# Designs tried in a protein design chat: miniprotein binders against q6w4x9r395to579. Part 46

Target 1, 185 residues: q6w4x9r395to579
Amino acid sequence: GHCSLEGGSFVTTFDARPYRFHGTCTYILLQSPQLPEDGALMAVYDKSGVSHSETSLVAVVYLSRQDKIVISQDEVVTNNGEAKWLPYKTRNITVFRQTSTHLQMATSFGLELVVQLRPIFQAYVTVGPQFRGQTRGLCGNFNGDTTDDFTTSMGIAEGTASLFVDSWRAGNCPAALERETDPCS

## First folded at step 5 (miniprotein)

Design W22
Fold by ESMFold2-Fast, scan of step 5:
Structure W22 (fold): chain B 185 residues (1-185), chain A 82 residues (1-82)
Amino acid sequence: as target 1 above (185 residues)
Amino acid sequence: STTRLRIEFRDISEYQAWRVEIIIYQEALWSGVDVEFEYHDGRLTVEARGSPEAIERFLERVRERLKKELPDVEIEVEKEES
């Protein structure tokens, strides 16, 4: 299955459901019992240029008990807070430069990530068939049915992308805590 | 009135802090509570704000999930009305 994060703010799920959102936070892309050591793939979004209505992907994070691998739009790769030279290799994960504009994170457990650095920072997630019906997060549940692709972290199927996306936040964001200080309220 | 709740976790790894943050944020969304996190040197501090009823609901749900999913993580709670 294939999930893509393109054009700064567009996502296409493993079941091929496209959606767009506006958010400035870290979000869970993929959680699965198929990922070792409680692994999870996450995406970091921030404001794009001077537009307050536009957000874009700025980093992708793979987090497990052993590793916190961050690949950022400035072409820096870190693990557990330390900058790494490419190719970077752990027991089960290798990060390397696939082309002059693309990095790849290859794993032994059926997850592959390709990151386009230029001209626009974008990410492409590939998972093996063993992940079918066993994924959670922004990339959807990979069950062959697009009608429940907006299943929130609470297990509720939503009709809109905004509630779905908000449920998959992975940390506090200054904007997320400002409901009572909304200038238009 | 608004209740403020401070929760502290000591001697936890960055990975454990991330798992705790996810659980707390999800339960805060369900309970209608606003949360803020700070992690530094093995210590995670959580500030939660909401109605007294929302805070009680939130805390009960968080304790149950932590007991099941992260039983080795110890929680310290301080509850204040503001």
Scores: ipSAE 0.000, ipTM 0.264, lowest interface PAE 11.9, mean pLDDT 75

Design W23
Fold by ESMFold2-Fast, scan of step 5:
Structure W23 (fold): chain B 185 residues (1-185), chain A 82 residues (1-82)
Amino acid sequence: as target 1 above (185 residues)
Amino acid sequence: STTRLRIEFRDISELQAWRVELIIWREAIKSGVRVEFEYHDGRLTVEARGSPEAIERFLERVRERLKKELPDVEIEVEKEES
């Protein structure tokens, strides 16, 4: 199946349900028992444009027990906070420059990510058939039915994108939890 | 009704914080709990929201996994019914 993050704030799920959202956090893009070492794919969004009413994709993160691979809009690839020269290989993952404007993360476990760096930062996620009906997150549940693509992290099917997206927040939000923190150092 | 749970981890590296977040995120998904993270200056703050039953199950699972996989991290918990 194919999921896309395009034009800054547009998403098309694995079941081809398109939606747009407003968010400035890190979100769970894909979670599945098919991902090894508790792996997850995440998308980082930030504000864009003069109006500040729009958001755009600024980085994609693959996180597992072994790796924190970040591909950002400034064309930097890091793993566990260290910048890496391409091609970059781990045991099961290779990150390389597919074209002058595209990076690819290929894996041995049926996940492929292609990131367009220019002219607009965009991401394309491909998963193998073993993921069918076994995905959760912004890319939907990959069950062949678009009516339940907005299934929240609590397992509730929503009719609107806003509650769905909010349920998949994973952190780094500007309206952050810091307001609740004791100011004493 | 919903329960709000606040968890803090202090004096942890960014790498340790990501490992803690991965554990918490995975257990939240299994328990039907919504979580939100903030990492700043060696401190990871977690807010979890869900039904009282879901939060209780979630917290028990998180404590168990942290004890096994990250025994060096210290957890501070505040639970509040909302």
Scores: ipSAE 0.000, ipTM 0.272, lowest interface PAE 13.0, mean pLDDT 75

Design W24
Fold by ESMFold2-Fast, scan of step 5:
Structure W24 (fold): chain B 185 residues (1-185), chain A 82 residues (1-82)
Amino acid sequence: as target 1 above (185 residues)
Amino acid sequence: STTRLRIEFRDISELQAWRVEYIIFEEAIYSGVDVRFEYHDGRLTVEARGSPEAIERFLERVRERLKKELPDVEIEVEKEES
């Protein structure tokens, strides 16, 4: 399965459901029992002023009990707050420069992340078949049905993106503003 | 022996580039091909490396998927055997 974070705040889930939002927070992108040591992939959004959504992806974070790997739009990679030279390897994760404009995080547990650094910061998540029906977060539940891709952190399927996105906040942040169904537009 | 394959896509948006990269990356894994991507100013360049058999399988599968999922995307291919 494939999930993408593109064009400021455009997301396409593992089941190919597209949506957009306006938000300035860290959001849970992917949680799964297939991720070791309570691992989670997270996305950080902030005000850009240059995208039509007015917020954009600024960092991707992989967090587990042992590691907090941050890949930011300024092309710095840190783990647990310490800057790392590439290639950087832990026991299950390698971060390396794939091209002049792309970084890749490869793992031993069926998760791969490709980050485009330029011309805009974007992220592309690939998960193996073992993740099917076993994911939760902004990337959806990977069950082959797009109708329940807005399943909140409380397990409730919502019809709109705003409540879905807000349920996946990973901190004290303002509520997200839904862009795809703005009644004034 | 190994084959190098260069593929170029022009005048594609960042969203289209993602869809192309998604397809290529998945088919590369399936075919046993190593790929690198570079996206700059509406141009996506792909470098693929593998055995002649793997590259042939990879290219056939990529063309088939692009025809079905992104029929308006134009693909330009060059090969170099090394």
Scores: ipSAE 0.000, ipTM 0.109, lowest interface PAE 18.4, mean pLDDT 74

Design W25
Fold by ESMFold2-Fast, scan of step 5:
Structure W25 (fold): chain B 185 residues (1-185), chain A 82 residues (1-82)
Amino acid sequence: as target 1 above (185 residues)
Amino acid sequence: STTRLRIEFRDISRLQAWRVEWIIYAEAIKSGVIVEFEYHDGRLTVEARGSPEAIERFLERVRERLKKELPDVEIEVEKEES
């Protein structure tokens, strides 16, 4: 199955349901018992510079017990807070430059991520057939039925994207962002 | 109604804090709980929000996993507000 995060704020689920949302948070894209060490794929969205009402993807995060891999729009790849040179390989994950404008994260467990760095930051998620009916998050439930793709974290099928998206918020969204340290006072 | 829970972990490294955060995120997603983290100076603060039933289930599962997977990590402060 294939899920895409395109044009800054457009999403197409694994069951091919398109939607758009306006949010500034870290969101759960994909959680599944098929991901080792309780892994989860997350997307970070922030305000777009072109309009106050628009948001755009700024980073993709793969989080598990072993790894916190962050791929950001500034083309930095970190794992557990440390910058990594590409190609970067762990036992089950390899991050490498596929083209001059694309990075790829390949895994041994049926998940593949391709990130477009330029001209606009975008992400493409591919999962193997073992994930069918076994996914939760912004990318939908991958059950072959688009009518329940807006299933919230509470298990309720919604008719609109906004309630669905808000239910998959994870991270420090309502808290004030940490201010820069004043070196003089 | 919404229950808010605050948990603090003190004197833990950033790596240990990430392991704790990861466990908490996994159980929060399963339980329908929303969590936020702050890490400063060896202190991890977790704020969780959800229904009373979701928070209770979440806490039970988190305690069970921390005891098994990170037995040297202690929950020092826990506050609940309904």
Scores: ipSAE 0.000, ipTM 0.248, lowest interface PAE 13.9, mean pLDDT 74

Design W26
Fold by ESMFold2-Fast, scan of step 5:
Formats: sequence, structure tokens, C-alpha cells
Structure W26 (fold): chain B 185 residues (1-185), chain A 84 residues (1-84)
Amino acid sequence: as target 1 above (185 residues)
Amino acid sequence: GEVHVRIEIETDSPEQAREILERAKEIIEESGLPGVRVEVRQEGNKLIIEITGVTEEQAREWAKEILELVYELGGRVRITIEES
């Protein structure tokens, strides 16, 4: 299964449901019992300086009990707050430069992440068949049915992306649905 | 088109850096291509290798081999490929 975060604010789920995302927070992309050490993949969105989008992807985070791997649009890779040079390897995870514009995070547990650094920061998530029907988050539930792809963190299937996205906020930040008033208006 | 390649390598010792450098040069020189220019700087545990006069396809092939090499020898690497 494939999930993509493209164009700064567009997401396509594992069941191939596309939607547009607005918000400035860290959001859970993928949680699964197939991820070791309570692992989760997360996306950080912030205000965009580009006129066609209010928000854009600025970092991707893999968080577990042992690791907090952050891949940022400024091409910095950190683990637990410390900058790492590539290839960076742990027992189950390797982060390396695949091309001049792409980084890859390969794992032993069926998760692969490819991050495009230039010209636009984008992310591509691939999961093995063991994840089918066992995923939660912005990338959907990978069950072959698009009608429940907007399942919230409380297990409720929503008809709109805004309530779905808001439910997957991580930490203490503003709702994805809400936007700031133009200060010049 | 031709590209400029910058390879930055960090190791745990100056000896390890020298070993990586010699083997990386062998990878590049094995191709036998005329017109390729290689500039190298070693600063203790750090290596900077800059390559010009190479095609993007050849650069990506060397980048893959050098990345595997550095990983095998316990180093870290950052590779950038820019059109020249």
C-alpha cells in the first residue's frame, strides 16, 4: 500500500482516497500494532510562504519508545534531538540519501518512507501487506474500502476531511479546520 | 548534462577516513573516463570529495557505490548532485 503527501497540502490514503489538508500542527500519519515499540509516523505542517497554499509539509517524524527521527525540509535529520549524518542506522531503521533530492527511511518491519527534499518537500509512505486493515491516521485504515477512510482517532467514520484531520492532531496545537484572520483586513 | 557532485563523509577516526577515501577514488577511477575532475579535502575525521565533468547517470551510479562503501566501513555520508 502507498500513501502520499504532495504539493504541500494534498494527501492520498492507502485506499487511494485523495483529499486536501489545511492546518498547522503535527498530525499522526500512521499508527499500527505492526510498528514496534509503539511506533508512529507523523507529519508536521506549518504556514506556507507560497501564495497558492496556506500550509505545507515541513517535516516527517518517526516516533517510538526508543527513537524520535525527524526529517526536515531544511535537509536535517535528527534522532532524539541530535543531528545525524547519513547513512544513519539503528537496529531496525536506516536513513540514507537515495538521490540528491530524495532521502529514504528503510525499516525491517515493512514500513518505507521516501522524502522528496526539492523542489517541494513531499513524502511517500509504503507499507507491506501485513499492515492491511491494521493502520490508523491520515493515511487511512488500508482495508480496501474508501467509504471509511476518514475514520477519526475515536473510531468514527466522518463524511468530511476537516473533522477527520482534526482528530489526528498530535500534541497541543490549533485545530486543522481553523485558519487565522488576515491581519491586514 | 554534466553535474557537480559533493560528497561529505564523517567517520570515527582519521585512519577510517583515509581508507574510505582510497576506496572511493578506486570506484571513480575504475570507470576510466577522461575529463572527470576530482578534488578531495580531509579534515581529521571528515572527508569532502567534489567531482566535476561527470554525467548525472554516472554520478548516481557512483553515489550508490560510495554510499554502500561508507556504510560498510562505519561512516556517515551526505551526497549532493547539482547540474553544472
Scores: ipSAE 0.000, ipTM 0.110, lowest interface PAE 19.2, mean pLDDT 72

Design W27
Fold by ESMFold2-Fast, scan of step 5:
Structure W27 (fold): chain B 185 residues (1-185), chain A 84 residues (1-84)
Amino acid sequence: as target 1 above (185 residues)
Amino acid sequence: GEVHVRIEIETDSPEQAREILERAKEIIEESGLPGVRVEVRQEGNKLIIEITGVTEEQARWLALLIAYLVEWLGGRVRITIEES
């Protein structure tokens, strides 16, 4: 299955349902029992100061009990807050430069992430057949039916993207929200 | 080689056409592709967007995003990609 985050704010689910949203938070992109150690793939969106999109993808995060791997639009890769030189390898994950404009995160558990750095920051997620019907998050449920791809974190199928996206927020967004103070306080 | 993309869009109102145009322009500008050239013609509820200065791969990617956008917003779209 393939899921893509393209054009700053467009998402195409594993069941090929396209949608757009504008958000300034970290969102759960993919969660599955097939991911080891409570793993999850997340996408970070923020306001676009220099683009015509209201918000855009700025980082992709793989989080588990052992690792917090962040790949940012600035071409910085960190794990647990420490900058890493590429290629970077753990027991089950390798991050490397696939081309001059693309980074790849390869795993031993059927998940592959390719990040395009230039000309725009984009992400492409590939999962093996063992993930079929066992995914949750912005990339949908991978069950072969697009009508329920907007299934919220509470298990409710929505007809619109906004409620679906909001349900997959990964808690608070302290850095982005705190930097944008309300002028009226 | 470079290709010429023609995107013909039909909508139910001039307001819908304008919204689609603004969002399509946003997609193209966010692409950050160097040398892309865009020409737009609006005739009431109809839009014609012509894109040049792109490779066939870039054209297919832009065309797919714009087609999904148009369909999502309730419009109808016809896209042609030709060698330039």
Scores: ipSAE 0.000, ipTM 0.097, lowest interface PAE 20.1, mean pLDDT 71

Design W28
Fold by ESMFold2-Fast, scan of step 5:
Structure W28 (fold): chain B 185 residues (1-185), chain A 84 residues (1-84)
Amino acid sequence: as target 1 above (185 residues)
Amino acid sequence: GEVHVRIEIETDSPEQAREILERAKEIIEESGLPGVRVEVRQEGNKLIIEITGVTEEQAEWLAYLIAYLVRWLGGRVRITIEES
């Protein structure tokens, strides 16, 4: 199946349900028992353009107990906080430049990510048939039925995108962790 | 420098809190970070995990992993990171 994050803030689920949302947080895009080491794919959204109401994709994160791979709109790829030159290969994951404007993350476990860097930062997620009915997150549940694609993190099917999206925030938005420290004077 | 991480978790049962705690401990142990110290308090459906001996960058990474775990298991989480 295929899920896409396009045009800044549009999403099309694995069951081909399109929606749009406005948020400035890290969201769980894909969780599944099929991902090793508690792996998850996440999407980071932040303010964009000249309007405070517009948001866009700024980074995609693959997170597991072994790896924190971040692909940013500024064309930087890091793993566990360290910048990596492409092609970058681990045991199960390879990140490489597919074209002058596209990066690809290929895995041994049936997940593939293609990121368009220019002219607009956007992402395309492909999963193998073993993921059917076994996905959760913004990309939907991949069960062939669009009526329950807006299933929240608590297992409730919603009729609107806003409640669905809010339920898939990555905890307390770890990208915006609160710090109990005074600003340096 | 090193930071103090406080992770406050709310669940719907004491059993769920215990499950989250055990899996969070696995994440921290499998991180392989030298010098990490963990203190835990469970009060019924509430779980508080405090982590020290980590840098701010390491703390942020662990917070991402633990938040993902908590959300997957149906809990709610609040994370605070302060200089130690």
Scores: ipSAE 0.000, ipTM 0.161, lowest interface PAE 15.3, mean pLDDT 71

Design W29
Fold by ESMFold2-Fast, scan of step 5:
Structure W29 (fold): chain B 185 residues (1-185), chain A 84 residues (1-84)
Amino acid sequence: as target 1 above (185 residues)
Amino acid sequence: GEVHVRIEIETDSPEQAREILERAKEIIEESGLPGVRVEVRQEGNKLIIEITGVTEEQAELLARIIAYLVEWLGGRVRITIEES
């Protein structure tokens, strides 16, 4: 399945339901028992331009018990607060430059992320068939039925995108990305 | 407050590293920032650029511009910003 975050504030779910929202927070994009070590993919949104009514994607985060990989619109890739040279490889995850304007995060567990850096920061999420019916978050539940794609963190199907999006908030609002630090242990 | 920026660049050749270095210096000079201090080390295909005398916002702007330059010239970059 394919989920996309495009044009600053547009989302298309795994079941191909498009919606738009305005928000300045970190949101859970994808949670699933198929992700190892309690993994989750998250999206950071902040105000866009001079108008506070418009918001845009500023970073994508993969968080697990072992890793906190942040890919920002500033073209900096960090893991656990430390900046990394590309290609960056861990046991299960590789982050590399796919094209001059795109970074890719490939995993061994059926999740792939492609990030467009220019001209507009955008993200594309691909999951394997093992994720079918086992996803939750902004990308929807991947069950083949678009009528329940706005399922909140409490398992309730909502009729509006705003209530759905608010249920998947995580962290502070507006979410501030941590500065790149070199922890001494 | 002021921060310390460390930019580590890896390229495919010493000539590419030298080109990136000269272009990065131009960007820093053109920034017009008062009090900026730059130390540079080149070892073959690798560059280390250390910038001090900048605020966190100035550091992030310079780091972003230099990262774009490195990408455009085919290099790889790792940037660390530390408070001092």
Scores: ipSAE 0.000, ipTM 0.101, lowest interface PAE 20.6, mean pLDDT 71

Design W3
Fold by ESMFold2-Fast, scan of step 5:
Formats: structure tokens, C-alpha cells, sequence
Structure W3 (fold): chain B 185 residues (1-185), chain A 82 residues (1-82)
């Protein structure tokens, strides 16, 4: 399955449901029992500076009991707070420069992440078929039904993106706006 | 169908305990888990109660946030299902 974080604040879930939100926080992008060591993929959003409703992706984090790998828009890669030269390899994870504008994190457990650094910081998540029906977070539940893609951390299917997104906050930050009637760009 | 979870944090300051409590309260609210706190002599004890699924997700989110925001704090867990 494929999930994308594009254009600053657009997300397309594994079941191909597109949505947009505004928020400035760290969010759980993907969590699954298929990820080793209580692993999770997280996305960090901050203000874009154009309008108060616009936010943009500024970093992607893979966090587990063993690793805290941060890939930021300034092309710095760290693990557990230490800067790493690319290619960076662990037992199960390799981070390398795929092209002059893209970094890739490859794993042995069926997760692939591609990060576009320029001209706009964006992320693309690919998961193998073993993740089907076993994902949680901003990328949705990967069950083949877009109707319940806004399933909150409490297991409740919401009709709007704002409550869904707020339920997946992982940092100390204000909640996103609850109304989605005025999509701002 | 209720799981009770006990979490302990040892050798933490009052400031650290306050931050841990804030994180746990926020994650408990999002996960539908009920929590109670006690802080005594550098020890913070948390009692959490909810469905097995809610407790499992709650604990994972708490661990993620602690690793992100308070990486020097260690979590000690006891789980009792009833």
C-alpha cells in the first residue's frame, strides 16, 4: 500500500482517501504490530508562513525502542540524537540518497519511506501486503474501505479530518481546528 | 473486559513528574483510558484502566512521546487483566 504527504498539508491514505488539514505538531503517521520494537512512523508539521491555516511537513521520524531516526528538510539525518553520514545502516534499516533530491529509508520488515527534499519537502510511504488491515495513524487503516479512513486513536470513525488528525497527535501542541468547511491554501 | 495497568517512574524530579503526568493525561483522554496518579519521594505511580485494546494503544503512545520529549525518563510497567 502507498500513503503520501504532499504539497505541505495534503495526505492520501493507504486506501487512497485524500484529505487536507492544518496543524503544527508531531503526528503518528503509521503504527502497526508488523513494526518491530513498538515501532512507529511520525510526521512533524509546522507553519508554512503564507497563511495561518497553512502547515507543512518539516521532518519524518521513525521511532522504536531502539531507534529514533529523524530525517529533516535541511537534509540532516540523526539516530538517537547523533548525526549520521549516508548511507547509514543498522541491522534492519538503511537510509541512503536515492537521487540528488530524494532520500530513502529501506527496512527488512516491509516498510519503505522516500523523502523528497526539494523543491518541497514531501514523504511517500510504502508498506507490504502483511500490513493490510493492520495499520493505524494518519495513513489510515489499509482495509480497502475509504469510508472508515478517519478512524481515531480510540477506534471511532469520524466524518471530518480535523478530529481524526487531532487524535493522532504525539507532541505537546495545540489541537488542529475542528471545522473543515473552509479549506485554506 | 477491563485491563488494569500500573506504571512506575523512579528517580524523577517534581518537574519531570509534572511533564510525564501531562503526557499521560493527554494520551489517556485520546485513548479512552482512565488514569490516577500518585507522586511520592521521586516516584510517580500511574494506575490506568480501560479495554485491553485501549490500554495497549495508550501504553504505546505514552512510550513514543516519552522517547521523543523525555528520553532520559525510564518507564516500568506492570499489567493485570481482569
Amino acid sequence: as target 1 above (185 residues)
Amino acid sequence: STTRLRIEFRDISEEQAKKVEEIIREEAEKSGVDVEFEYHDGRLTVEARGSPEAILWFLRLVRYRLKWELPDVEIEVEKEES
Scores: ipSAE 0.012, ipTM 0.400, lowest interface PAE 8.6, mean pLDDT 76

Design W30
Fold by ESMFold2-Fast, scan of step 5:
Structure W30 (fold): chain B 185 residues (1-185), chain A 84 residues (1-84)
Amino acid sequence: as target 1 above (185 residues)
Amino acid sequence: GEVHVRIEIETDSPELARWILELAKYIIEISGLPGVRVEVRQEGNKLIIEITGVTEEQARELAKRIAELVEELGGRVRITIEES
């Protein structure tokens, strides 16, 4: 299945339900028991520099017991707070430059992330069939039914995107994430 | 006035407690609060997070988000907020 974060404020879930996203926080994008070491994928949003009334993606984070991989719109990749040169390899994860404008995070456990760095920071998430019906977060539950795609962090199916999105907040101020990368880089 | 927040977390394993700790630290980091101080103690599968340098409103917001996340991950949480 495929989930996309595009155009600064649009999300398309694994069940192909599109919605608009307005937020300035970190959100749980994908959680699943299929992710090793209690892994989770997160998306960081902030106010858009091209429109003061809109928000846009500024970083994607993969967090597990072993790794905190941050891919920033500034093209900085860190793991556990340390800047890494590409290609960067761990036991099950490889981050590399796929093209001059795209980075890819490939894994051995059925998750693939592609981030577009320019002209607009965007993310594309691909998961294997083992994730079907076993995902939660902004990308939806991947069960083939779009009517329950807005399942909140408490397990309640909502009819509107606003309550759904707010339920997956993991923080209040995405600007603080930038302080973990070298501010002079 | 500033308050002292104590968050006590119990999980099924020390490994899960360690991961929850890193995630909780992350939530605090991205909150962008100036002057926040965090002390953490881990004893096996029990984790204690103490936060100072925050207002009562900021403390309630942080504690709520951490508690919701811990409960979703299968942990048990107790939160106390006291005036400093």
Scores: ipSAE 0.000, ipTM 0.099, lowest interface PAE 19.5, mean pLDDT 68

Design W31
Fold by ESMFold2-Fast, scan of step 5:
Structure W31 (fold): chain B 185 residues (1-185), chain A 84 residues (1-84)
Amino acid sequence: as target 1 above (185 residues)
Amino acid sequence: GEVHVRIEIETDSPLQAWRILLRAYEIIIESGLPGVRVEVRQEGNKLIIEITGVTEEQARELAKRIAELVEELGGRVRITIEES
């Protein structure tokens, strides 16, 4: 399944439900028992410089018990607060430059992330078939039914995107993550 | 139905290719289309922009505007629209 974060504020879920995302904090994109070590994929949004979006994606974070990998729009990649040169490899995760304008995070557990760095920071999430019906977050539940793609963090299916999005806030707004991703803080 | 747009651009410099890319992005974002996916590959003076998540009518309008932009900035363009 494919989930996309595009055009500064647009999201398409794994079940192909499109919606517009408005927010300036960190949000959970994907949680699943299929992710090792309590892993989760998160998106950081901040105020946008583009005329038709008030918010834009500024960083993507993969967080587990072992790793906190941050890929930011300024092309800095960190793990656990330390800047890394590409290609960067751990036991199960490799981050590398796919093209001059794209980075890819490949994993051994069926998750792939591609980020477009320029001209706009965009993210594309691919998950294997083992994730069907086992995902939670902004990318939806991947169960083949679009009517419940707005399932909140409390397990309630909402009719509106705004209540859904607000339920997946991961805490602190983007200012905290921007400090962690800055080369010299 | 959704279509796949491939825009192949040749320029005289990598900087010219980059300038075209930034302006093409402005055209795409200003369109306000939900679900538009943009993939870019740049190889020196060559630029390939692939657009998905659009209908045939939306694709034709975007392709027209981007072709006009490329020609204005001195590049050469080939556009292919295929069913996805």
Scores: ipSAE 0.000, ipTM 0.082, lowest interface PAE 20.5, mean pLDDT 70

Design W32
Fold by ESMFold2-Fast, scan of step 5:
Structure W32 (fold): chain B 185 residues (1-185), chain A 84 residues (1-84)
Amino acid sequence: as target 1 above (185 residues)
Amino acid sequence: GEVHVRIEIETDSPELAEWILRIAKYRIEISGLPGVRVEVRQEGNKLIIEITGVTEEQARELAKRIAELVEELGGRVRITIEES
């Protein structure tokens, strides 16, 4: 399955459903029992002044009981808060420069992440067939049916992206759907 | 009647052009329109998308959605809708 985070704030799920959201938080992209040590892939979005988005992807995070690997748009890779030189290897994960503009995180457990650094920070997630029907998060449930791709963290299938996205916040951040500023206050 | 839609897209990178192409094709596929035909050509940073088998109303809606996508990504778009 393939999931992509492109153009600042656009997402295409594993079942190929595209959507867009506006938010300034860390969101869960992918949780699955197929990920070791309670692993999860997360995306960090922040405010953007670029015309293509009011918010944009600024970092991708892989978090487990053992590792917190952060790949940021400024080309810094850290694990558990410490900067790492590439190629960086752990027992099950290797982060390396695939091309002059792309970094790759390869794993032994069927997850691959490619990050485009330039001209726009973008991420591409590939998962093996063992993940089919066993994923949850912004990348969808990978079951071959796009009608339930907006399944919230509470297990409810929504017809719109806003409630879906907000349910996958990984921190105490403002809700994307409710962040409208009152200009008269 | 049916109309012919020509969408010319120019971006700052071939990667953006490829992504726009992928999303545009998906949006046309999920629209559920019977008899729609799509032809696409990519020339580096440029995309040409030609759509046939749609009504004028369907063509205007698809063109609007594609234009919004392209403009959000910082690209430029020219759309022509004509009777077939």
Scores: ipSAE 0.000, ipTM 0.121, lowest interface PAE 17.2, mean pLDDT 69

